# Designs tried in a protein design chat: VH-VL binders against o27280. Part 468

Target 1, 266 residues: o27280
Amino acid sequence: MDSMNVPEVLEIKRIVEESESVKTFIFSWDFRREVRPGQFVMVWDFRDEKPMSVSLIDPVRSEIGISIRRVGEFTDRVHGLSEGDLLGIRGPYGRGFELMGRDILLVGGGIGMAPLAALADEATARGMRVDALVAARTADELLFLDRLEAAGVNISTCTDDGSCGFKGFAHERLLTLEENHDMAAVCGPEPMMFQVMRILDERDVPAQLSLERYMKCAVGICGQCCLDDTGFRVCAEGPVFWSQELSRVREFGRYRRDPAGRRVPW
Key: E = the ipSAE of ESMFold2; O = the ipSAE of OpenDDE; V2 = 0.75 times the mean of E and O plus 0.25 times the DockQ between their complexes.

## First folded at step 22 (VH-VL)

Design if24 (framework fv_acasunlimab; at its last look DockQ between E and O 0.03; V2 from the best seeds 0.00; counts 0 for: pae E 8.8 > 2, placed apart)
Fold by OpenDDE, look of step 22:
Structure if24 (fold): chain C 266 residues (1-266), chain A 118 residues (1-118), chain B 108 residues (1-108)
Amino acid sequence: as target 1 above (266 residues)
Amino acid sequence: EVQLLEPGGGLVQPGGSLRLSCEASGFTFSKYWMSWVRQAPGKGLEWVSYISTGGRSTFYADSVRGRFTISRDSSKNTLFLQMSSLRAEDTAVYYCAKWRIGRAFDIWGQGTLVTVSS
Amino acid sequence: SYVLTQPPSVSVAPGQTARITCGGNKIGSESVHWYQQKPGQAPVLVVYYDSYRPSGLPERFSGSNSGNTATLTISRVEAGDEADYYCQVYDESSDHYVFGGGTKLTVL
C-alpha cells in the first residue's frame, strides 16, 4: 500500500474567499511530493471524502490551495471551517495537465477555473503566453480574475447575463477569439467543455479537458468513475484527458454517472 | 495505413544545406504536433525539433538551434526540416515522428540517412 | 540538461522476464514512454504513459514508474524481443524531448 493513500491531517493555513460560493483552503505542503495542475486530492472532513482539484501550487511558500464550491452537505461543512481547523488530505491523484508550446488558451467555467488557475501560474512562470477565457453565470461568480491578472494572463470574461464581458457562453465567446494558440486546457461544466472541444478540434488546437466524475477510491480500483465504452477511469487515466481520448467517450457532454451508478443528464 | 515517408536524405559537405521532407498519410496531419528525431550511426536516439499543429511554435535541441528550421505544410501533409551549416556530427538517420497523447511518438518514419562528409 | 539513465545492456534467457530501468530526477512524476528498436528499423512505441500499451502490442510488455526509476518489463521473453529499448520523457523546463541512452536486450 502506498502511503499516499492515507490521508494526512493538515491544518488550514489560510482561507481565501474567492466568491460567495467558493473558498480556497491553503495548506502547507511538502513538495517532495510533487503535485501538478490538473491533479486532484481527496479531501476528508472526518465524515466524508470528496475529490477536489488543486487550484494553487506555490513551491516558494510551500503551499497548496484547494478551491471548493459550496454545493452540498460536505462542502457546507467544509465552508464552515476556519483557519487552524483540520482536514484530511490524501493524494495527489490523477493525471495533470501537460504543457507544450508557447501559447496556451485556458477556458474555464465556474469552479472549473480552479485547476486552470494553477496551470496558469505554471505556464506564466515558464514564460508562456496565457490567454484565459473565464466564464460564469454572473460577474460575481467569475473566479481568480485578480490572481490571473497579477500573473500576466490575458483575460477574457464571459457571463451568461452579460454582467461582465461577453454576454453568452464560453464556446460562443471562443468563436470570436483569434486562433493563435498551441494548445488549450479546458475545465468547467461538461456541456461547455463539449462545445469548446468541438471548436478547438475544428481549429486543430490540441486540447486537454478536465472531467468531473464521482470518484470514490481515487486509485482506479472501485470503478465508480469509469467512463462508458472506453473504461477510462477518471481518477487514473484522468481527470485530465486529451480531446482525442474524449472523442472516444460517447457519454462525454451527454450524461454522467451519479453516486449510485445511474445515468443522469447534465 | 498510417505512414510517414522521409525523402531528402543524402550526402552533403560540411557547411552545406539540406532539406528533409516527411509526408504523412493515414491520419489527420494537421491535428498533431510533429517531431524530428535523429540517430547517429551506432548511437542512440536524439530529439532534434518539434513543431506545433499550426506551426506557431517551434522548438529545437541545443545542438541544432540556429542551424535547423522545422516547418510544415498542412495542405501537403508534409513536415520539413531545413538543415544549414551542417556538421559531421549531424550525420545520422533522421526520423520524423508523430505526436501522441502524453507527448510520446506513436508513428515513425523509416528514416532517411544524412551524411555530412568532405 | 535533463538526463535519462539506462543500463547499456540486459541479458535474459527465453521465457524469462526482462526488466529495463530508466532513471531520472523525479521521473516518477513524469510520463515515461518506451520504444523498441530492432536493427535497421525505426523505433516502435511499446509503452506510453508509464504503463499503457499501444494497441497491437502483446501483454508481455508492461511498464511502471515510481520515484526516480521507470521500468519496462517484458515477460516470457522471446527471441524476437531482442532489440534496443529507449525510454523517453518531455522536459517541460527546457521544452526538450529527452531519450535515454538505450538498452540492448539480448536474448540468450
Scores: ipSAE 0.917, ipTM 0.948, lowest interface PAE 0.5, mean pLDDT 95
Fold by ESMFold2, look of step 22:
Structure if24 (fold): chain C 266 residues (1-266), chain A 118 residues (1-118), chain B 108 residues (1-108)
Amino acid sequence: as target 1 above (266 residues)
Amino acid sequence: EVQLLEPGGGLVQPGGSLRLSCEASGFTFSKYWMSWVRQAPGKGLEWVSYISTGGRSTFYADSVRGRFTISRDSSKNTLFLQMSSLRAEDTAVYYCAKWRIGRAFDIWGQGTLVTVSS
Amino acid sequence: SYVLTQPPSVSVAPGQTARITCGGNKIGSESVHWYQQKPGQAPVLVVYYDSYRPSGLPERFSGSNSGNTATLTISRVEAGDEADYYCQVYDESSDHYVFGGGTKLTVL
């Protein structure tokens, strides 16, 4: 028997403008449907459906927040909505982050900070020390800085153009930071995640990384989110993986292959 | 600090058995895949076997398949290699090694000599 | 299975650059790792993923990989660099690790 998974139509309760290109859409949520940082939902605008990370999990207000970067037709349409408008939400899906130890490092690139912001809230609520490296191309694209500061997170920034914090890539900034975390959580562009993972592995810091692949069913049936040589489905066994699980993935984040098998950069 | 220690190997007769161990310290043993690599006298390096973090996936070189068994005990931070039906060609220094992402071996033990002869 | 070919030996004067090659069919599409082994010692990783150095290795060690050849380069060679050097890949078709035969670097 096939499982029916019908989107629940929810009213947009609030919209937070995180940057010129990123908005967080807040919905009332019944937490009998448990939501964990690192899980995702499928957002349906009555035409198309896309996976989006949960960035806010607030049981006190009975709310969740979903952060969406404007990058194409679907996200343009969603960004045009107002408070009171409707969206379909199904989920949550996937494996979220697991917290361990007393000190955690977050490394986020661009919109990848969204699930890490939710994780930061949970980690600080548990009394953990949280360091965050927040990366973007420009200062205007650094996300969630005020929210992280208010939560008591120790923030380091980097921008490709040097307009805020360290000038350079996240992994270059990471080399200048303290080395003794119990774990790390990483989300952002896959090339960034590979370089960060390499450094964390050298430091013997266990890391969890959140991957993105194309999704349709979100429940692991269609196979469109599979990692080739492992059989892992990003929507079911991920999107969050431990770095050692990813060690079996062919050239994760370093190169891809064209149809002739030739190595091609990301 | 980070290290892998293999207690001694030994001299064994052809057809005999021997169990090697490798004790890890200074890193989170349960989070890493582990391998055995051997080197016959005067020869190069030859991969022998590797094992996943939970121990459920094991892999072997063709030359040892069916004769060697890799295992691990995360409570003791110890990697094992059970060798049976030993042959003269199994004479080598045996190293345990820790995986780094990308399938490189970044930490090696000191190695232990196994000699198979009459 | 997949075969890696290294020259048996390379000789170089102190202060010069040594280049140790590792040949393989389309090896430029693989990630290549390099190990140094001195007599009586365990191997030491000196380059991984073609060109990255482990922490603590001098910048004199570098690597490249393209086409059918990967190369370990040691600039300003010192007497202490005298050792055997092995290249290594993971052969995904067999799920096996493959080492080259090794190259003895002699510093004259």
Scores: ipSAE 0.012, ipTM 0.547, lowest interface PAE 8.8, mean pLDDT 84
ESMFold2 (binder alone), look of step 22: mean pLDDT 90; pTM 0.932

Design if25 (framework fv_acasunlimab; at its last look DockQ between E and O 0.85; V2 from the best seeds 0.82)
Fold by ESMFold2, look of step 22:
Structure if25 (fold): chain C 266 residues (1-266), chain A 118 residues (1-118), chain B 108 residues (1-108)
Amino acid sequence: as target 1 above (266 residues)
Amino acid sequence: EVQLLEPGGGLVQPGGSLRLSCEASGFTFSKYWMSWVRQAPGKGLEWVSYISTGGRSTFYADSVRGRFTISRDSSKNTLFLQMSSLRAEDTAVYYCAKWKIGRAFDIWGQGTLVTVSS
Amino acid sequence: SYVLTQPPSVSVAPGQTARITCGGNKIGSESVHWYQQKPGQAPVLVVYYDSYRPSGLPERFSGSNSGNTATLTISRVEAGDEADYYCQVYDESSDHYVFGGGTKLTVL
């Protein structure tokens, strides 16, 4: 048996319904394979394989959780699974979030809160003050609020329709918040991340942003996850980048790439 | 040209005080965490202190906590180290250093010698 | 506090490969940065994030990090590479920067 980058087949231990469209799948995990917030795994349903961020890292219970939003054919199939069913998991891959300083701002949009929930657990365990801005279209789509509160995170919310918290977009809510953080971590829709990054840069708050890109090999050899003009591979040099790295990437916030590598609008 | 210039340094007696400064040019000073790193003659590098971009958070090595104070003035593009209760063990070349992504230092000053001796 | 251990010296002939190690408990879970310091000069960053090269640094400088050991590798060593080399991490548990004790590279 060869352990080089083959999926490990794991049983779904528990499924948590986070919202109508988001489920967290929990697996037993051997933490000899260390996992950092912001790293990703490749989830294999025996037909296709997709990158997913880890939302729960619990060495005490020897568990990881992977939060998946139903958005297409692969995720529809995975959402149809039950506790006891099997998935293949390989990884973790990529650069995770780095922490320093005494306080951190998290800004998450939709499913983007998943890796930030894992980061919040680590930051609070280190004794950092954690503020989170949790954004969604509606109140029912705000993720992880009870978990963040239990961890001692100070939560601000915004919803597009105003059903919970501030009515408006995450960057509009951010303008109303105090400028008092040593660093920030941002994950969500790329247009949101671009606007948030610009505000944080104007406030001299160093930020790390987690990008999503198409991945095939996940180890940096195939070139499918590369960013324009830099040659950065999201699976190797990212998926978490500092804002200084992204300020020189012309595609960020402007367009995305399909699986064939062609430019398409956001 | 990106530079860090450390005027000052010199000879002080044990128990004395000295303020070091580090003037930055060629980059946007306010966007970077800054650090002091020292090197005793013939010895290795020892981190001393760092300060966040807004100056709100400061951190110190155990050997200097309570005696040294790091500060910054963005209007003057200047980093400071106020040293008090100086000891012979504080004799070193003091470098200021600019944060680089990944918690490294990419730009260093040339250093200034502080000698603590009777 | 967290400790990084380096050999005090490494000697190598010109054209050969130098390997400078940096030992630390679970250092493979940290990002390791390397500095070159020539006599009478300030340190210069030569590798960051374990294996990234700053712009302008020759490709013969490389780095790796796994388990309890990070390694700086200098292939086809030249006389100008003679210097002290320091590894460095940031220890998140203490919020301290930590340097190794340094390794003197001698080119024979």
Scores: ipSAE 0.695, ipTM 0.862, lowest interface PAE 1.6, mean pLDDT 88
Fold by OpenDDE, look of step 22:
Structure if25 (fold): chain C 266 residues (1-266), chain A 118 residues (1-118), chain B 108 residues (1-108)
Amino acid sequence: as target 1 above (266 residues)
Amino acid sequence: EVQLLEPGGGLVQPGGSLRLSCEASGFTFSKYWMSWVRQAPGKGLEWVSYISTGGRSTFYADSVRGRFTISRDSSKNTLFLQMSSLRAEDTAVYYCAKWKIGRAFDIWGQGTLVTVSS
Amino acid sequence: SYVLTQPPSVSVAPGQTARITCGGNKIGSESVHWYQQKPGQAPVLVVYYDSYRPSGLPERFSGSNSGNTATLTISRVEAGDEADYYCQVYDESSDHYVFGGGTKLTVL
């Protein structure tokens, strides 16, 4: 067993309020421990543990950021924490995004922008042209806009209610964009990702998509995050998958399994 | 059957030019990055170039940059490598290779020999 | 430039296990792929993403990657496994595909 399986107790260095429901918790990080955009960590509040994507990777400041959306009891507790408080972090785990080409399209929905923000930083640092389609239900839920802009990302926004940018869903906005890219990275609600993937496939744009599943062990042994038919473990073979891989996953965009292992629709 | 066929090799003088082709069949060519990899006689594999699906981006090994041009024609399911200013050290079997997830190559042509000699 | 280092040769008796290593700076953080090349033939992908086998490859072939070393393991080696084996990565810093120098596996 690798030492990475033991949570490291880290002090919250800084908290950034991204939106009403999303906070980014920043930690000091020893970058001898490699972390890549798209990978996740297990966050432990000494009561429960949840997988969270890394949203900030800053080797200069020796910091990482984890963006957490307030959605339940665990995240409620975490959102109640202050700078200086402690959390357990183990990881990183999983397969992260792979960058290729000179330009990349990022399509993110809600908290799905978290790993994409980290990817954007890396891509821009490498001199890549980055276009980002940022989607949310409302303008107030659009994440990381200032950060992305500061990084030189070309941003398009869409909101369900039209309060900012294109009125509609991400895939609808994508249909209005004519330019193709070398590759795309997608993260958000699975129905969104499903539609986006289809469009990108039709356009012959290689795409990587980050899936969200209930994960317990994060090391590929418990099977909780196993995808039907393929046996892919989101924590081991993912969470980032190529569209070619997901094309083999029949449940993708259709249903997921709840903590009890039951099929539940999206 | 999935296949890559590489015609176009041959003998060329130093400073000369040669265009290699790679015809793909058995898979959707337009959906994959494609690459050229070469192997000098008795030597190891050396990546030469790769191109994005739409041909928007091309990348080259330092050893061939400025001299070689990779391109593709989706309508013909064909990958090209235009070689110019050829040198003796460019002598090699040239393979076209199909991209696989993870930046691997899962399908290779049988290769075509390019000999640069006076 | 990024360099992958392989032993030039490895010898193994039939039925034994062969291990071919590929060394690189922080290679454990990268995806390593392995190719088999028999004389006069094109390379064949035998392991990708460190440890996954393409369809049709026997379970005798396996891979691992940790730290600064990736390893291709061939169990129950057969005469037909005699070939050159190359490791390969993609260097994101230079956008170059990088191959190791290759390892000749001899089955004694």
Scores: ipSAE 0.911, ipTM 0.945, lowest interface PAE 0.5, mean pLDDT 95
ESMFold2 (binder alone), look of step 22: mean pLDDT 91; pTM 0.934

Design if26 (framework fv_acasunlimab; at its last look DockQ between E and O 0.92; V2 from the best seeds 0.86)
Fold by ESMFold2, look of step 22:
Structure if26 (fold): chain C 266 residues (1-266), chain A 118 residues (1-118), chain B 108 residues (1-108)
Amino acid sequence: as target 1 above (266 residues)
Amino acid sequence: EVQLLEPGGGLVQPGGSLRLSCEASGFTFSKYWMSWVRQAPGKGLEWVSYISTGGRSTFYADSVRGRFTISRDSSKNTLFLQMSSLRAEDTAVYYCAKWQIGRAFDIWGQGTLVTVSS
Amino acid sequence: SYVLTQPPSVSVAPGQTARITCGGNKIGSESVHWYQQKPGQAPVLVVYYDSYRPSGLPERFSGSNSGNTATLTISRVEAGDEADYYCQVYDESSDHYVFGGGTKLTVL
């Protein structure tokens, strides 16, 4: 399995502009390297390497898609690439989402909808009923709405500024939605995920949450992606955790770490 | 402390009915999916059925679908299996089991024997 | 319809290492769980998520999963380890739990 630890150089087959700030990069993929929703890959631009969630898993077309929000120097460089340009990909890594039951609630904030879009495709293909709460700061930052609708997902939206759907935070919208789901999957800003997790726990809805931590090796050796109270490594034991695992974690929702590993507030 | 207790069981004739109960204690019953797993004499484990935390979704092995009904009562911390149209092949020890992270079962009851014979 | 295949029996001497295999098509992409069952007793979870050990279980129990084979490893086998061992997955395509046929571990 050492071949999964070295980047494979792949050609960008297509670029989908999801929003002003988010692009999805599509690559041909050999599915002997299986990929599950919630796993991540390390994207190498020949200068730096960053973890990115897989947003499209299409074995029929032999394609994967990786959605990247422009937020800094690395992502600015990647957004400047064109179809035919090359990127290094290693992975997939981490524990993906697990599905059970007949229905699922997805709660995604911003780019956090990327792995949930892949999960929605898998859940609908299994015949599950899928409800999605898609949250963003503004209407033009709501991601994957057309794709989710085409998949048969029942969509609710919220925006901080009220420009689309419910005006407010995802957890506030969640309080107005039906309580009865077999399970949930949550991905987005950690403060949002913490509030959503508390509501779902009160409703006795088992939830899986996808966490982001700074990573160095992606295989669990370096320890930089660890959670304080458990020693869980986001790259090896996560990035997807059940809420039962996270309920014991003092760090979750309370602070984050900067690139140097220092604890900082949200 | 943490327990699953399966009172019931017994001898029934082919075509008969029997209702199994599983009483939970020492954990928050309503937060967990629950399952029945059976074991015929001298044979391996066979999953029978599971039910979601809210009770709204139920799943059955092909061998029992249409004859068995799983249900739960969170006010009594109790899981049920209503068995109907029983066959000799349904003779087994029936265990209730609690869902564990990763879709495993971490707590099992002691099991109760159901014998289907004339 | 997903099938898990285990050898019917494995024999080891005390102090040796037992390896119990669970075969399945692309089982390395599944989360595999292992149960110990002693005669007349309920099953006990001994490994979950391929390699996680429940609290209270000795470090002698470990697991791995890759390709088409998951393996339960019991180091420094003791007479008390004599039991039947079952592997289990959840098959998402059928929404069914699936158990292997079981392996009887005999300690000679």
Scores: ipSAE 0.753, ipTM 0.887, lowest interface PAE 1.4, mean pLDDT 88
Fold by OpenDDE, look of step 22:
Structure if26 (fold): chain C 266 residues (1-266), chain A 118 residues (1-118), chain B 108 residues (1-108)
Amino acid sequence: as target 1 above (266 residues)
Amino acid sequence: EVQLLEPGGGLVQPGGSLRLSCEASGFTFSKYWMSWVRQAPGKGLEWVSYISTGGRSTFYADSVRGRFTISRDSSKNTLFLQMSSLRAEDTAVYYCAKWQIGRAFDIWGQGTLVTVSS
Amino acid sequence: SYVLTQPPSVSVAPGQTARITCGGNKIGSESVHWYQQKPGQAPVLVVYYDSYRPSGLPERFSGSNSGNTATLTISRVEAGDEADYYCQVYDESSDHYVFGGGTKLTVL
């Protein structure tokens, strides 16, 4: 067993309020332990443990950030924490995004922008041209806009209610964009990702998509995050998948399994 | 059958030019990055160049940058490598290779020999 | 430039296990792929993403990657496994594909 399977108790160095429902928790990080955008960590509040994507990777400051959306009991507790409080972090786990080319499109919805924000930082630092389509239900839920802008990302926004940018869904906005890219990275609600993937496929744009599934062990042994038909484990073979892989996953965009293993629609 | 065929190799003088082709069949060519990899006689594999699906971006090994040009024609399912200012050290079997997830190459042509000699 | 280091040769008796290593700075954080090349033939992908086998490859081929070393393992080696083996990564910092120097596997 690798030492990475033991949670490290870390102090919350800083908390950034991204939106009403999203906070980024910043921790000191020893970068001898490599972490890549798209990978996730298991966050332990000494009662429960949940997988969270890394949203900030800062080797200069020796910091990582984890963005957490307030959606349930666990995240409620975490959101109640203050700077200086402790959390257990183990990882990183999973496959992160792979960068190729000079021109990348990021398509993110809601908290799905978390790993993409980290990817954007890396891509821009490498001199890549980054376009980001940031989607949310409302303007107030758009994440990381200032951060992305500061990084030199070309941002397009869309909101369900039209309160900011294009009125509509991400895939609808994408249809209005004519320019293709060398590759795309996508993360958000699975129905969104499904539609976006289809469009990108039609355009022959290689795409990577980050899936969200219920994960328990994070090390590919419990099978809780196993995808039907393929046997892909989101924690081991993912969470980032190439579109070619997901094309083999029949449940993608259609249903997921709940903590009890039951099929539930999106 | 998935296949890459590489015609166009041959003998060329130093300073000369040669254009290699790679014709793809059995898969949707336009959906994959493509690469050229070469192997000098008795030597190891050396990556030469790769191109994005739409041809928007091209990348080259330092050893060939400025001299080689990778391109593609989706309508013909063909990958190209225009070589100019050829040198003796460019002598090699040139393989075209198909991109696979993880940035591997899952399909290779049989290769075409390029000999640069006076 | 990123460099992958392989032993120039490995010898193994039939039925035994061959291990071919590929060393690189923090290669454990990279995705390593392996190719088999027999004389006069094009390379064939035998392992990708460190440990996954392409369709059609026997289970005798496996891979691992940790720290600074990736390893291709061939169990129950057969005479037909005699070939050159190359590891490969993509260096994102330079946007270069990088191959190891290759390892000649000899089946005794």
Scores: ipSAE 0.915, ipTM 0.947, lowest interface PAE 0.5, mean pLDDT 95
ESMFold2 (binder alone), look of step 22: mean pLDDT 90; pTM 0.929

